VH-VL binders against Apolipoprotein N-acyltransferase (lnt). Designs and how they scored, part 27

Target 1, 229 residues: Apolipoprotein N-acyltransferase (lnt), of Prochlorococcus marinus subsp. pastoris (q7v0g7r236to464)
Amino acid sequence: WQTNMPTREKTNFKNQFINDKLISAQKIALSNDAKLLITPEGTLNNNFNLNFKSKIRMLAGGFRNSKNGLRSSLLGYQIGDKTYSSFIDKHRLVPLGEKIPGFLNIFSRGLSAVGGIQPGSDSRFFKWKFTQPLAIAICYEITDGFKIRNAVKSGAELIISAANLDPYPRKLHYQFLSLARVRSIENKKDNIIISNTGPSGLISEEGKIIKLFDPNTEQNDVVNPNFSI
Key: E = the ipSAE of ESMFold2; O = the ipSAE of OpenDDE; V2 = 0.75 times the mean of E and O plus 0.25 times the DockQ between their complexes.

## First folded at step 10 (VH-VL; framework fv_flanvotumab)

Design e4 (from e0 with light chain W94Y; at its last look DockQ between E and O 0.52; V2 from the best seeds 0.00; counts 0 for: pae E 3.0 > 2)
Fold by ESMFold2, look of step 10:
Structure e4 (fold): chain C 229 residues (1-229), chain A 122 residues (1-122), chain B 108 residues (1-108)
Amino acid sequence: as target 1 above (229 residues)
Amino acid sequence: QVQLVQSGSELKKPGASVKISCKASGYTFTSYGMNWVRQAPGQGLESMGWINTYTGNPYYAQGFTGRFVFSMDTSVSTAYLQISSLKAEDTAIYYCARLYEPDWGLEYFDSWGQGTLVTVSS
Amino acid sequence: EIVLTQSPATLSLSPGERATLSCRASQSVSSYLAWYQQKPGQAPRLLIYYASNRATGIPARFSGSGSGTDFTLTISSLEPEDFAVYYCQQEYNYPPYTFGQGTKLEIK
């Protein structure tokens, strides 16, 4: 679902309105035999629960509370659930290089506390029950081709690029699209783009724009990327 | 004909555990959630939570996020409630109930098990 | 959490009389309210769903009404088998799908 709800709106939205829109989107998805419904970054409010049980697997942009504060995420809703059961948070880079204690001598060198698991390189790999693994880019994360490539190397079959681009100039909308095309080419994977008021569509593994919907419109449409869900 | 058949009454001492079964028939088990409802002696109905029978994921009401475990075995269309470290206040009738959903967002308990009395006494 | 308050706690009537049972929600549940009947030693039985729809096999003397926060179950002419405890239950918002505390309908 490509929403058309600018982030600068001053009107107070009701959770009931969002639920009604989600029901409509799921009905359309089911009538077209879609297997996955994707919504843009920031579609759902913090701690949002559906007032219905999801009838389709849904990967929805929204917010969640974590012990480190509010997170922007893609939230995974399984069939039959009212709350998400899986998620991938928008990534924040952690500075590289940890201090090595000066207490080790040459005889003790064999223990390494430096160069542990790179969170960013695997943070874009997303696997949840009953679906193929995905590579996820939320907004600015599309600029980090290294992390997307690592997710594909870990088995991701499809790239999903979700964003809320309403606060940004149209020049950045085109840059987002261009970066999504580069990520498809370098990884040889289709890329589904879903944004609120910016570009949404399907990019092939060769970087060809197979389908691109009109920006700044609310649309529900079905694409058929090259993978099995 | 939708039917939910629960296991028989249990008499337990404090500290023991109990596992109550709820066998479903007459419908596709994985298509509808299964709820557990507690009724202490002389008291009203208290919803404990439910299990998504499609995914197997349990969801617990506030106050039931510890000694109470929902599980299932889809091969025999059966849901389970396990209560560990039993306390005297766990004495109650425990019901399973199917959460029927004929339309988007419309849900109600259309079928109930006969109930299982658990008595916890020294 | 949505709290459902039923009144009266006990209602004493004779067969043939009309019973009126009330359920008040702490916040609007729209029409997402169900009514259940429970006889001693038996499991609850669904009577009414979506505020006013009779469940399959429920006699026409049972009717439900209301929306928002105020709901009513009416039994137009009491039969001996109608003397039981009645619970309302909301389905509008978060689990745990809250029940009211019950109204006991007893023979006068």
Scores: ipSAE 0.326, ipTM 0.667, lowest interface PAE 3.0, mean pLDDT 78
Fold by OpenDDE, look of step 10:
Structure e4 (fold): chain C 229 residues (1-229), chain A 122 residues (1-122), chain B 108 residues (1-108)
Amino acid sequence: as target 1 above (229 residues)
Amino acid sequence: QVQLVQSGSELKKPGASVKISCKASGYTFTSYGMNWVRQAPGQGLESMGWINTYTGNPYYAQGFTGRFVFSMDTSVSTAYLQISSLKAEDTAIYYCARLYEPDWGLEYFDSWGQGTLVTVSS
Amino acid sequence: EIVLTQSPATLSLSPGERATLSCRASQSVSSYLAWYQQKPGQAPRLLIYYASNRATGIPARFSGSGSGTDFTLTISSLEPEDFAVYYCQQEYNYPPYTFGQGTKLEIK
């Protein structure tokens, strides 16, 4: 689910609004026989509560309160859940690479500097109860090929790359896509990419773009990676 | 026809344990959550929590943690409430109730068990 | 935690009279409020869901109204079998869904 929710507006969204959006997204997913719904980084706020039982398995980008503070996470919902039952936290909170362009630094501060976000585990290996293991990259974590490779070595059968790219220039969007392709090639695993404003879609283990959503649009489509749930 | 049938009355001594069963029929057991409600003698209804019958995850209300355990057996479409280290104040009727969801976001207790009286007395 | 307060605690009326029961929430629950009836020695029975919808098999003399924080259960003309305890319940947030303390409707 490519949400197309601008970052500047996210903080103003009421939980009911997000719930309504999720209901719609889940309905669409189910109508298309999807088995898993994935949403971009930061879709759910830290105070978010589902007011319904999830009717589909969901990996939702969001925030959660931990003992050590606020975390940015991919939150796992099973069917019947009102609260997440699994999660993987974002570890890399700083912008990409050794040389961050100054203009990108301003935007990265806006996203990472939500005062109080703490890093989670650096492991990108995510074992969900009912699925094969996953390699999860949240935003800038896509640049860390070693961590993703380690996840694959640990048994991950699919890469999922979730990001909030709304505040970043379009060239970063292309870089994200390019890196996602590289990760697929390096690991010989399909990569599902999901971003609020794009790019979103499926990259094959050969680095081929199988499907790409239209940028800057809300879109809910199904992809079929080489992965069994 | 949806039906919830609970196990019979229990008489226990303080410190003992009790396990109440709630057998569901007339619908797919794993499709709807099961709630537990306590009613002390002459008192009102108290929500104890619920169990997700699909995942098996229990959710306990404040005051019902520790000694209270929700469980289920999907093979027989039965939910269980176990109370350990029973106290006199645990004397009450315990109800199971189906959490019906006819639409997104809409939930209510549409079906109830007949209740199980648990009496804790020395 | 959302707290529901019912009033009055006890309502004494005669058959044929109109009964009005109130339920107030500590915060808005939108329309996610249910009413239950409990007769002595019996399990509660669902009367109204989503503030104003009658459950299956519930007589037309029962009606629910309200939204937000203030809700009302009305029995237009009391029948002898209507004398019981009535509970409101909010279903707005996560379980457990809290109940009001109940209103006892007794024969005058």
Scores: ipSAE 0.338, ipTM 0.756, lowest interface PAE 1.3, mean pLDDT 90
ESMFold2 (binder alone), look of step 10: mean pLDDT 90; pTM 0.916

Design e5 (from e0 with light chain A34H; at its last read DockQ between E and O 0.59; V2 from the best seeds 0.00; counts 0 for: pae E 2.4 > 2)
Fold by OpenDDE, fold request of step 18:
Parts: sequence; C-alpha cells; structure tokens
Structure e5 (fold): chain C 229 residues (1-229), chain A 122 residues (1-122), chain B 108 residues (1-108)
Amino acid sequence: as target 1 above (229 residues)
Amino acid sequence: QVQLVQSGSELKKPGASVKISCKASGYTFTSYGMNWVRQAPGQGLESMGWINTYTGNPYYAQGFTGRFVFSMDTSVSTAYLQISSLKAEDTAIYYCARLYEPDWGLEYFDSWGQGTLVTVSS
Amino acid sequence: EIVLTQSPATLSLSPGERATLSCRASQSVSSYLHWYQQKPGQAPRLLIYYASNRATGIPARFSGSGSGTDFTLTISSLEPEDFAVYYCQQEYNWPPYTFGQGTKLEIK
C-alpha cells in the first residue's frame, strides 16, 4: 500500500483517519486475495492502535515506544490483532554518522533522523509467525548488503524494503530503487519495496523490476513475489 | 447456534491453581476473540481481557497480569483461563464471552458461557 | 481510562411502568456502547448494541439512545421478567473494554 501520505502531514492525521485508511486498504487487499499488507515507513504513530481487528496480516511501518525510547519499526499485525504482536526496529537512522541531513525540513518530524529516535538491533532477520522468515530493510538500511545477506543466510526467503522518501531528493529515490535491485541480485531473493510516495513495487531475484507503482499517488495493488505465505 | 459451554464449579484452597475451560460450538472458533469476565459475589462485571483465538495471543486488563493466563486449544475449539496462587478474593463467577465482529470495527459480546464459579476457601 | 457511571444504582418499579436507565461516560465513546441484561443466577445477555440497536430476540419494549457521553436504556412497559441488573459497556477504549457498575431493576 503506497499511501502517498507526505511526512509533513503525518503528524496532523488523527488515528481515526489512519484507521479508516487501513480499513479501506485491507478491504482492497482482501478483495485482491492478498495474504499480506505492507505499508511504508512511518505510517503509524507511536500511539496508534487499531480500532478493529486486523483481517489480514500486516507489516506496517510505524513508530513504537520502547523502554529506552522511540523506535521506527515495521510492526507486525496478525489476523485478529488490534496491536502489533511482532516488530523489527530500524537500526540505521541516518545515512552517515549522527548528523541530520541538511535537506531535511522542519516538517520531517517522526523520521529516524529526528532527535529522540533510538536505533534497534542491527539484525535484519525477521522471524514472523505463519510466514517464512523475512529480510527487512528500513530506509537507509538498504545500503547495508551484509546485514541483508546475513538475514538471507539465516533463512529469510523474501526481502522487504520499506521507506519514507518524500523528504529526500528524487535522486535518492532512484538510488533506493537501484540498491533494492542490487540486494535482490546479491541474495537471489525477490524484494518488495514500499515507500509512501514511491518507489513501490516488486523486484525479482534477478533484479528485474516486475512492478512499479506510480509515484506520488495512492496505490494499493497486489504483487506476487516468489514467496510462500 | 452459537454456544459456549464452560467447565463446572471449582472449590480450591488458597495457593492452589484452577483451570477453567470454555468450549465453543456453532461457529469457527478462530474467527472471533474470546473474552473473560469476572464477577465477584454481589459485584458487577469486570473485564479481565481477551485472547486472539487465531494467534493465541492474550491481552490482559490491568490487575489481571501474572497469575492469570489465557490459553486455547483450537483442535477442540476451547479457550482456557488458568489462575495460579489462588486467593480468597479470586472467589467469583468467571464468564467467557465471544467478541463478535459483524462489520469492520463493530464488535460486541453476543454470546456468553454459563459461567464457572470458583470458590477459594481454607 | 474511560469510566462508565450508571444511574440510578437501584430502580424500584412495578410491572407496566416505564424504566429509564442512564449510563454516562467520562469521555466520548461515540456510539460504541452496549447494554447487557443479567438475571439472577444467569449469564449476561446482550440487549442493545451500538447505543440503539436491539440484539436478536430482544423485545421491542427495550430501546437504547444516546451518543458521546450520555446514554439511556428505556423499557417502555416493564414485564416481570425484566427485573434484573443492567450493565452498560464501552468498546471505544483500547481492549479490554470496561463495564458500568450496573443498575439493579427490582420490583417495587
């Protein structure tokens, strides 16, 4: 689900609005016989709870409160869940060092580059109930081929690359896509990419772009990776 | 014909454990959550929490963590409530109730077990 | 935490009379409020769901109204079998959901 929700507007969205969007997204997913719904990085705020029981498995980009601070994560919702039951935290918060990129604006609140976000585990291996293990890259983590490779070596059968790229230059969007392709080739695994404004779609294990959503549009389309779920 | 049938009354001593069963029939057990409600003698209804019958994940209300364990066995469409280290104040009727969701975000307790009396006495 | 307060605690009426029960929420619960009836020695039974919808098999003399913070359960003409304890329950809050303390409808 490419949300087309700009980062600058995310803080203004009420939880009810997001819930309604998720209901719609899940309905569409189910109508397409999808087995998993994936949302971009930062889709859910740290205080978000579903006001309905999830009717599809969902990996939702969002924030969560940990014991030592706020995390950016992919949050795992199983069928019947109103809260996430699994998660993998973002580890790499900035492209280089601890500096906030100069091109980030004041409206980029909630991004991992903003103060207060704490890094999670460096492992990109995500063991999730009812699915084969996944390799998860959140935003800049796509640049770390070793971590992704280790996840695949550990048994990950699919790469999922989630990001929130609207605050960044377009060149970074292309770089993200290129790196996603490289990761697929290196690991011989399909890569589902999802960003709020794109790029989103499916990359084959051969690095071929199987499907790419239109940028800067809300799209909820199904992709069919070589993955058993 | 949705039915929830609970196990029989229990008499326990303080410090003992009890496990109450709630067998569901007339519907797909894993399709709806199962809630547990406590009612002390002469008192009102108190929500204890619920279990996701699809995943088995329990969610406990405040005050019902630690000694209270929700579990299930999908093979027999049965939810369980286990209470350990029983205290006199645990004396109550315990109900299981299905959380029915006929539409997105719309849910309520449409079916109840008959209740299980647990008496904790020396 | 959303607190539901029911009033009155006890209501004494005769068969044929009109009963009005109140449930107030500490904050808005929209229409996510349900009513349950519990007769002595029995499990609770769903009476009204989502503020104003009668559950299946519930007689027409039962009606629910309200939204936000103030809700009312009305029994237009009491039958002998209606004397019981009534609970309101909200599902607006994050699980687990909470109940009011109950109103006992007793025969005068």
Scores: ipSAE 0.610, ipTM 0.838, lowest interface PAE 0.9, mean pLDDT 92
Fold by ESMFold2, fold request of step 18:
Structure e5 (fold): chain C 229 residues (1-229), chain A 122 residues (1-122), chain B 108 residues (1-108)
Amino acid sequence: as target 1 above (229 residues)
Amino acid sequence: QVQLVQSGSELKKPGASVKISCKASGYTFTSYGMNWVRQAPGQGLESMGWINTYTGNPYYAQGFTGRFVFSMDTSVSTAYLQISSLKAEDTAIYYCARLYEPDWGLEYFDSWGQGTLVTVSS
Amino acid sequence: EIVLTQSPATLSLSPGERATLSCRASQSVSSYLHWYQQKPGQAPRLLIYYASNRATGIPARFSGSGSGTDFTLTISSLEPEDFAVYYCQQEYNWPPYTFGQGTKLEIK
């Protein structure tokens, strides 16, 4: 689900509105026989809970409270869940040098705007009950090819690249897409990209763009990666 | 016909454990969640939480995250409530109730077990 | 977290009278408010779901109304078997499946 909700206003949406949109998205997914619904980074508000039981497996961008602070995460909802049962936390990148400070600064300033988020585990391997393992990249994590490679070597069968790029320049959107294509090629795995305003779609293991949603639109559509649940 | 049949009443000493069963019939067990509801003597109804019968994952209401364990056996369409380290204040009737969901986000307890009285006295 | 407050705590009426039971939510629950009846020594029974829909097998003398925060259960003409405790319950706000404290409807 490409949500098309302005990120700088995202935290002002009421839980009722988000729940209604999630119900609509799940209805569309079910009518198209989808097996997994994926939402962008930061789709769910802090302390969010569904007011319905999920009818489809859903991997949703949101936040969770941990003993060590608030985490930005992809949250896994199984069929019948009202709260997530699995998660993978966003991991803060360490600056790699002078050559990319501007790129990291753009991501860091966006991260600062969400305030107080603590780094999670650095592994990008994600497995939850009843599904094959995934390699997860949240936002700037797409730049860390080694972490994604390691998740694939550990058995991940599909790459999920989730982001909220709305607050960033459009040139960064295309750079994100290019990085996602590289990750697909080097790991020989399909890559589902999901972001708020775009780009979202499916990249093949050969780096071919199979499907790309129209930017700046809310879209719910099915892609068929080489992946089984 | 939907039916929930619970195990019989129990008399226990403080510190013991009890496991209450709730056998479901007349519907697909894994399609609807199962709640446990406590009613202390002379008191109202209190939801203890529920179990996702598709995954087996329990969800506990605040105040029930310690000594209370929900489980199930889908092969016999049965949900279980186990209470460990029993205290006198655990004396109550415990009900299982099916979470019926006829529409998105609409849930209610349409079928109830007959209740299981657990008495804890020293 | 959400609280459901029922009033009155006890309602003493005679058969044939009209009973009106109130349930007030501390936050809006839209129409996701349900009513249950519990007779002495018995399990609760679903009466009304989604504010105003009678459950299967519930006599027409029972009706529910309201939305948002204020809800009523009405029994148009009391029968002897209607003297019981009545609970409202919501599932819209977190934590879900919250009950009110109950209204006891008794003969007098």
Scores: ipSAE 0.475, ipTM 0.762, lowest interface PAE 2.4, mean pLDDT 82
ESMFold2, look of step 10: ipSAE 0.432; ipTM 0.758
ESMFold2 (binder alone), look of step 10: mean pLDDT 92; pTM 0.932
OpenDDE, look of step 10: ipSAE 0.372; ipTM 0.771
ESMFold2, look of step 11: ipSAE 0.398; ipTM 0.739
ESMFold2 (binder alone), look of step 11: mean pLDDT 91; pTM 0.930
OpenDDE, look of step 11: ipSAE 0.028; ipTM 0.598
ESMFold2, fold request of step 18: ipSAE 0.334, 0.394; ipTM 0.704, 0.734
ESMFold2 (binder alone), fold request of step 18: mean pLDDT 92, 92, 92; pTM 0.936, 0.938, 0.935
OpenDDE, fold request of step 18: ipSAE 0.593, 0.547; ipTM 0.832, 0.817
ESMFold2, last read: ipSAE 0.340, 0.432, 0.471; ipTM 0.710, 0.752, 0.767
ESMFold2 (binder alone), last read: mean pLDDT 92, 92, 92; pTM 0.936, 0.935, 0.935
OpenDDE, last read: ipSAE 0.455, 0.590, 0.529; ipTM 0.793, 0.830, 0.813

## First folded at step 11 (VH-VL; framework fv_flanvotumab)

Design q1 (from e5 with light chain Y97W; at its last look DockQ between E and O 0.58; V2 from the best seeds 0.00; counts 0 for: pae E 4.0 > 2)
Fold by OpenDDE, look of step 11:
Structure q1 (fold): chain C 229 residues (1-229), chain A 122 residues (1-122), chain B 108 residues (1-108)
Amino acid sequence: as target 1 above (229 residues)
Amino acid sequence: QVQLVQSGSELKKPGASVKISCKASGYTFTSYGMNWVRQAPGQGLESMGWINTYTGNPYYAQGFTGRFVFSMDTSVSTAYLQISSLKAEDTAIYYCARLYEPDWGLEYFDSWGQGTLVTVSS
Amino acid sequence: EIVLTQSPATLSLSPGERATLSCRASQSVSSYLHWYQQKPGQAPRLLIYYASNRATGIPARFSGSGSGTDFTLTISSLEPEDFAVYYCQQEYNWPPWTFGQGTKLEIK
């Protein structure tokens, strides 16, 4: 589900609105015999709960509350869940390096990285119950080839790269895509990329773009990676 | 026909444990959640929580954490409620109830077990 | 937490009379409110679901109405077997999906 949602600073969507969108997305997924629904980074707020039981396994970008503060995560919903039952937290909160470049600082504090967000585990290995393990890259984490490689070495069979790219320049969108391709090639694993404004789609283990969604549009579509659920 | 059959009445002393079973039949056990409801003598119905029968993940209502454990065995289509460190106030009839979901977001208890009386007395 | 308040606590009527039971929610539950009947010594059974839909096998004399915060269960003409305790329950949003405290319908 490519959401094409504006940045949170512009509009805070009501949870009901997101629920309705998720119902639609899940219906489309199920009608196409999809086994997993993936949403971009930051899709769900930290107080979000489903008003329905999930009808499909869902890996949704969103925020969650932890003991150490707010986390940006991919939240795992199993079939029947109204709240996430698994998660992997975003670790890398800044772009390349240890500091956010000045020109990106505004974006990091207000848009992609809401103030108060704390980093999670640096491991990108995500073992999800009833599925093969995944390598998860959230936003800037796509730049860290070693972390993704380690996840694959640990048994990850698919790379998922989720990002909120709405506040960032178009060139960064292309960089994200390029890096996603590199990660696929390096690890010889398919890479599902999902962002709110694009790029979203499937990259093969050879680095070939198998499918790419239209940018800056809300779109629900299905990809078929070399992966078994 | 959907049926939920619960285990028989229990008499326990304070501090003991009890495990109630709820055997489901007439439908796919893992397709619908199972809720547990408590009813103290002469009192109303109180939702304790529910278990996701697909994943086995339990969800407990406030006041029913710690000593109360929902579990299940899919091989025999049975849900279980275990209560540890029993107290006199745990004396009640406990019901299992299927969470039927005919549409997105719509859920209700369409089938109930016959109830299990648990009496805690010194 | 959503609180459901039923009224009256006890309703004393005779067979053939009309019964009107009320259930009020502390906040809107849309139409995600159900009614259950519990006869003495028996488990509850579903009576009305989603505010106004009769469950399978429920006689036509039972009807539900309302939305948001105010709901009503009506029994048009009481039969002897209708004397029981009636509970409303909301399943809106997140658990625990609370019950009302119940209305006891007793024979006058």
Scores: ipSAE 0.605, ipTM 0.834, lowest interface PAE 1.0, mean pLDDT 91
Fold by ESMFold2, look of step 14:
Structure q1 (fold): chain C 229 residues (1-229), chain A 122 residues (1-122), chain B 108 residues (1-108)
Amino acid sequence: as target 1 above (229 residues)
Amino acid sequence: QVQLVQSGSELKKPGASVKISCKASGYTFTSYGMNWVRQAPGQGLESMGWINTYTGNPYYAQGFTGRFVFSMDTSVSTAYLQISSLKAEDTAIYYCARLYEPDWGLEYFDSWGQGTLVTVSS
Amino acid sequence: EIVLTQSPATLSLSPGERATLSCRASQSVSSYLHWYQQKPGQAPRLLIYYASNRATGIPARFSGSGSGTDFTLTISSLEPEDFAVYYCQQEYNWPPWTFGQGTKLEIK
């Protein structure tokens, strides 16, 4: 595209593209009677606005402006809304030094490239109107089993693991999947994994991979997790 | 057929409150948002904002985030506009309008209430 | 905020004449522009949606055109009942659902 379009016009083009993708995804989800649409970390850009009212409950990876700066978040859109009404912010923007050092070092570099993102709340418990409580892990937060267990003990019925693994090598993708399986087993909860270019799918409460999508392809598919205990 | 029936005209003193009702019929109330529009005497239309009738969440236009409250009662398919601390400049006709959505990302006001005149005078 | 500017403010014409009403947006609204008619003492009525589609029950003499920032409502041959105030309204981006200031079409 060789163009001298103003910066604002380029931003509008990108927002329209994202909106068209979201409409397509919601149509597919509705045609399969899905109850929740989940998108990977960072799917929505900063200053994103839906140009349609959501037809399905949607947890979308994106950004929000808070009083203390920009947050990387999973944003909750209710049926009938153009704006998110709930959110959970990514908490640890820097890696835990001694925990899986090579894995965390790579994540740290990715966070530095984003710039300006502020840390969020410690809690991984997420509850909003008309849904069951969830335990949320954004990217490397899956390494913190304590926070996920606390969310489950607080009543979370399902674990959702969202990531953008674009900047990371495939061995980190496998590590992410392995950690997600451990979290499912130790908490006896299904875990929905959604990533941009890495593993996405459903892991059972026993740690069994019920479905795993081919990495590096755009896919929309429906999974039916068990909400247990 | 879709109908929106609003409560009758109100004559109030400055500082009082008013609550306007808008009763919907002929469709599923929670399927479409409800917008409120103000028209001062001799002036144009001004959108005040809307309420998501599925969630009950109100959304206010700039300038309407203080004394104006949108609410609803789903059991009687009715939306409400409450205005507190009335001022003389609140004198206007207030309309409710259904936000119809025939397709993704396409919305417009396809049905309007008859309007409720609120007059604020000492 | 997207500002809609309608012109002219008042248009004086006779029955049978062609009316052309303009609405200009401060930034592109694509085709997300709607037209409403309001007669004295009545609630507004939807006339045209999505720039060019006639609402149910609207006579063929009404047509809309335009995209981006420039929109036109045309009434090909004015009838006595067409003398009213016309508003354009956008629903493209935040803040949503702003109206133009109106064009009064009055009998000459």
Scores: ipSAE 0.203, ipTM 0.643, lowest interface PAE 4.0, mean pLDDT 78
ESMFold2, look of step 11: ipSAE 0.193; ipTM 0.646
ESMFold2 (binder alone), look of step 11: mean pLDDT 92; pTM 0.932
ESMFold2, look of step 12: ipSAE 0.005; ipTM 0.466
ESMFold2 (binder alone), look of step 12: mean pLDDT 91; pTM 0.923
OpenDDE, look of step 12: ipSAE 0.571; ipTM 0.827
ESMFold2 (binder alone), look of step 14: mean pLDDT 92; pTM 0.929
OpenDDE, look of step 14: ipSAE 0.059; ipTM 0.675

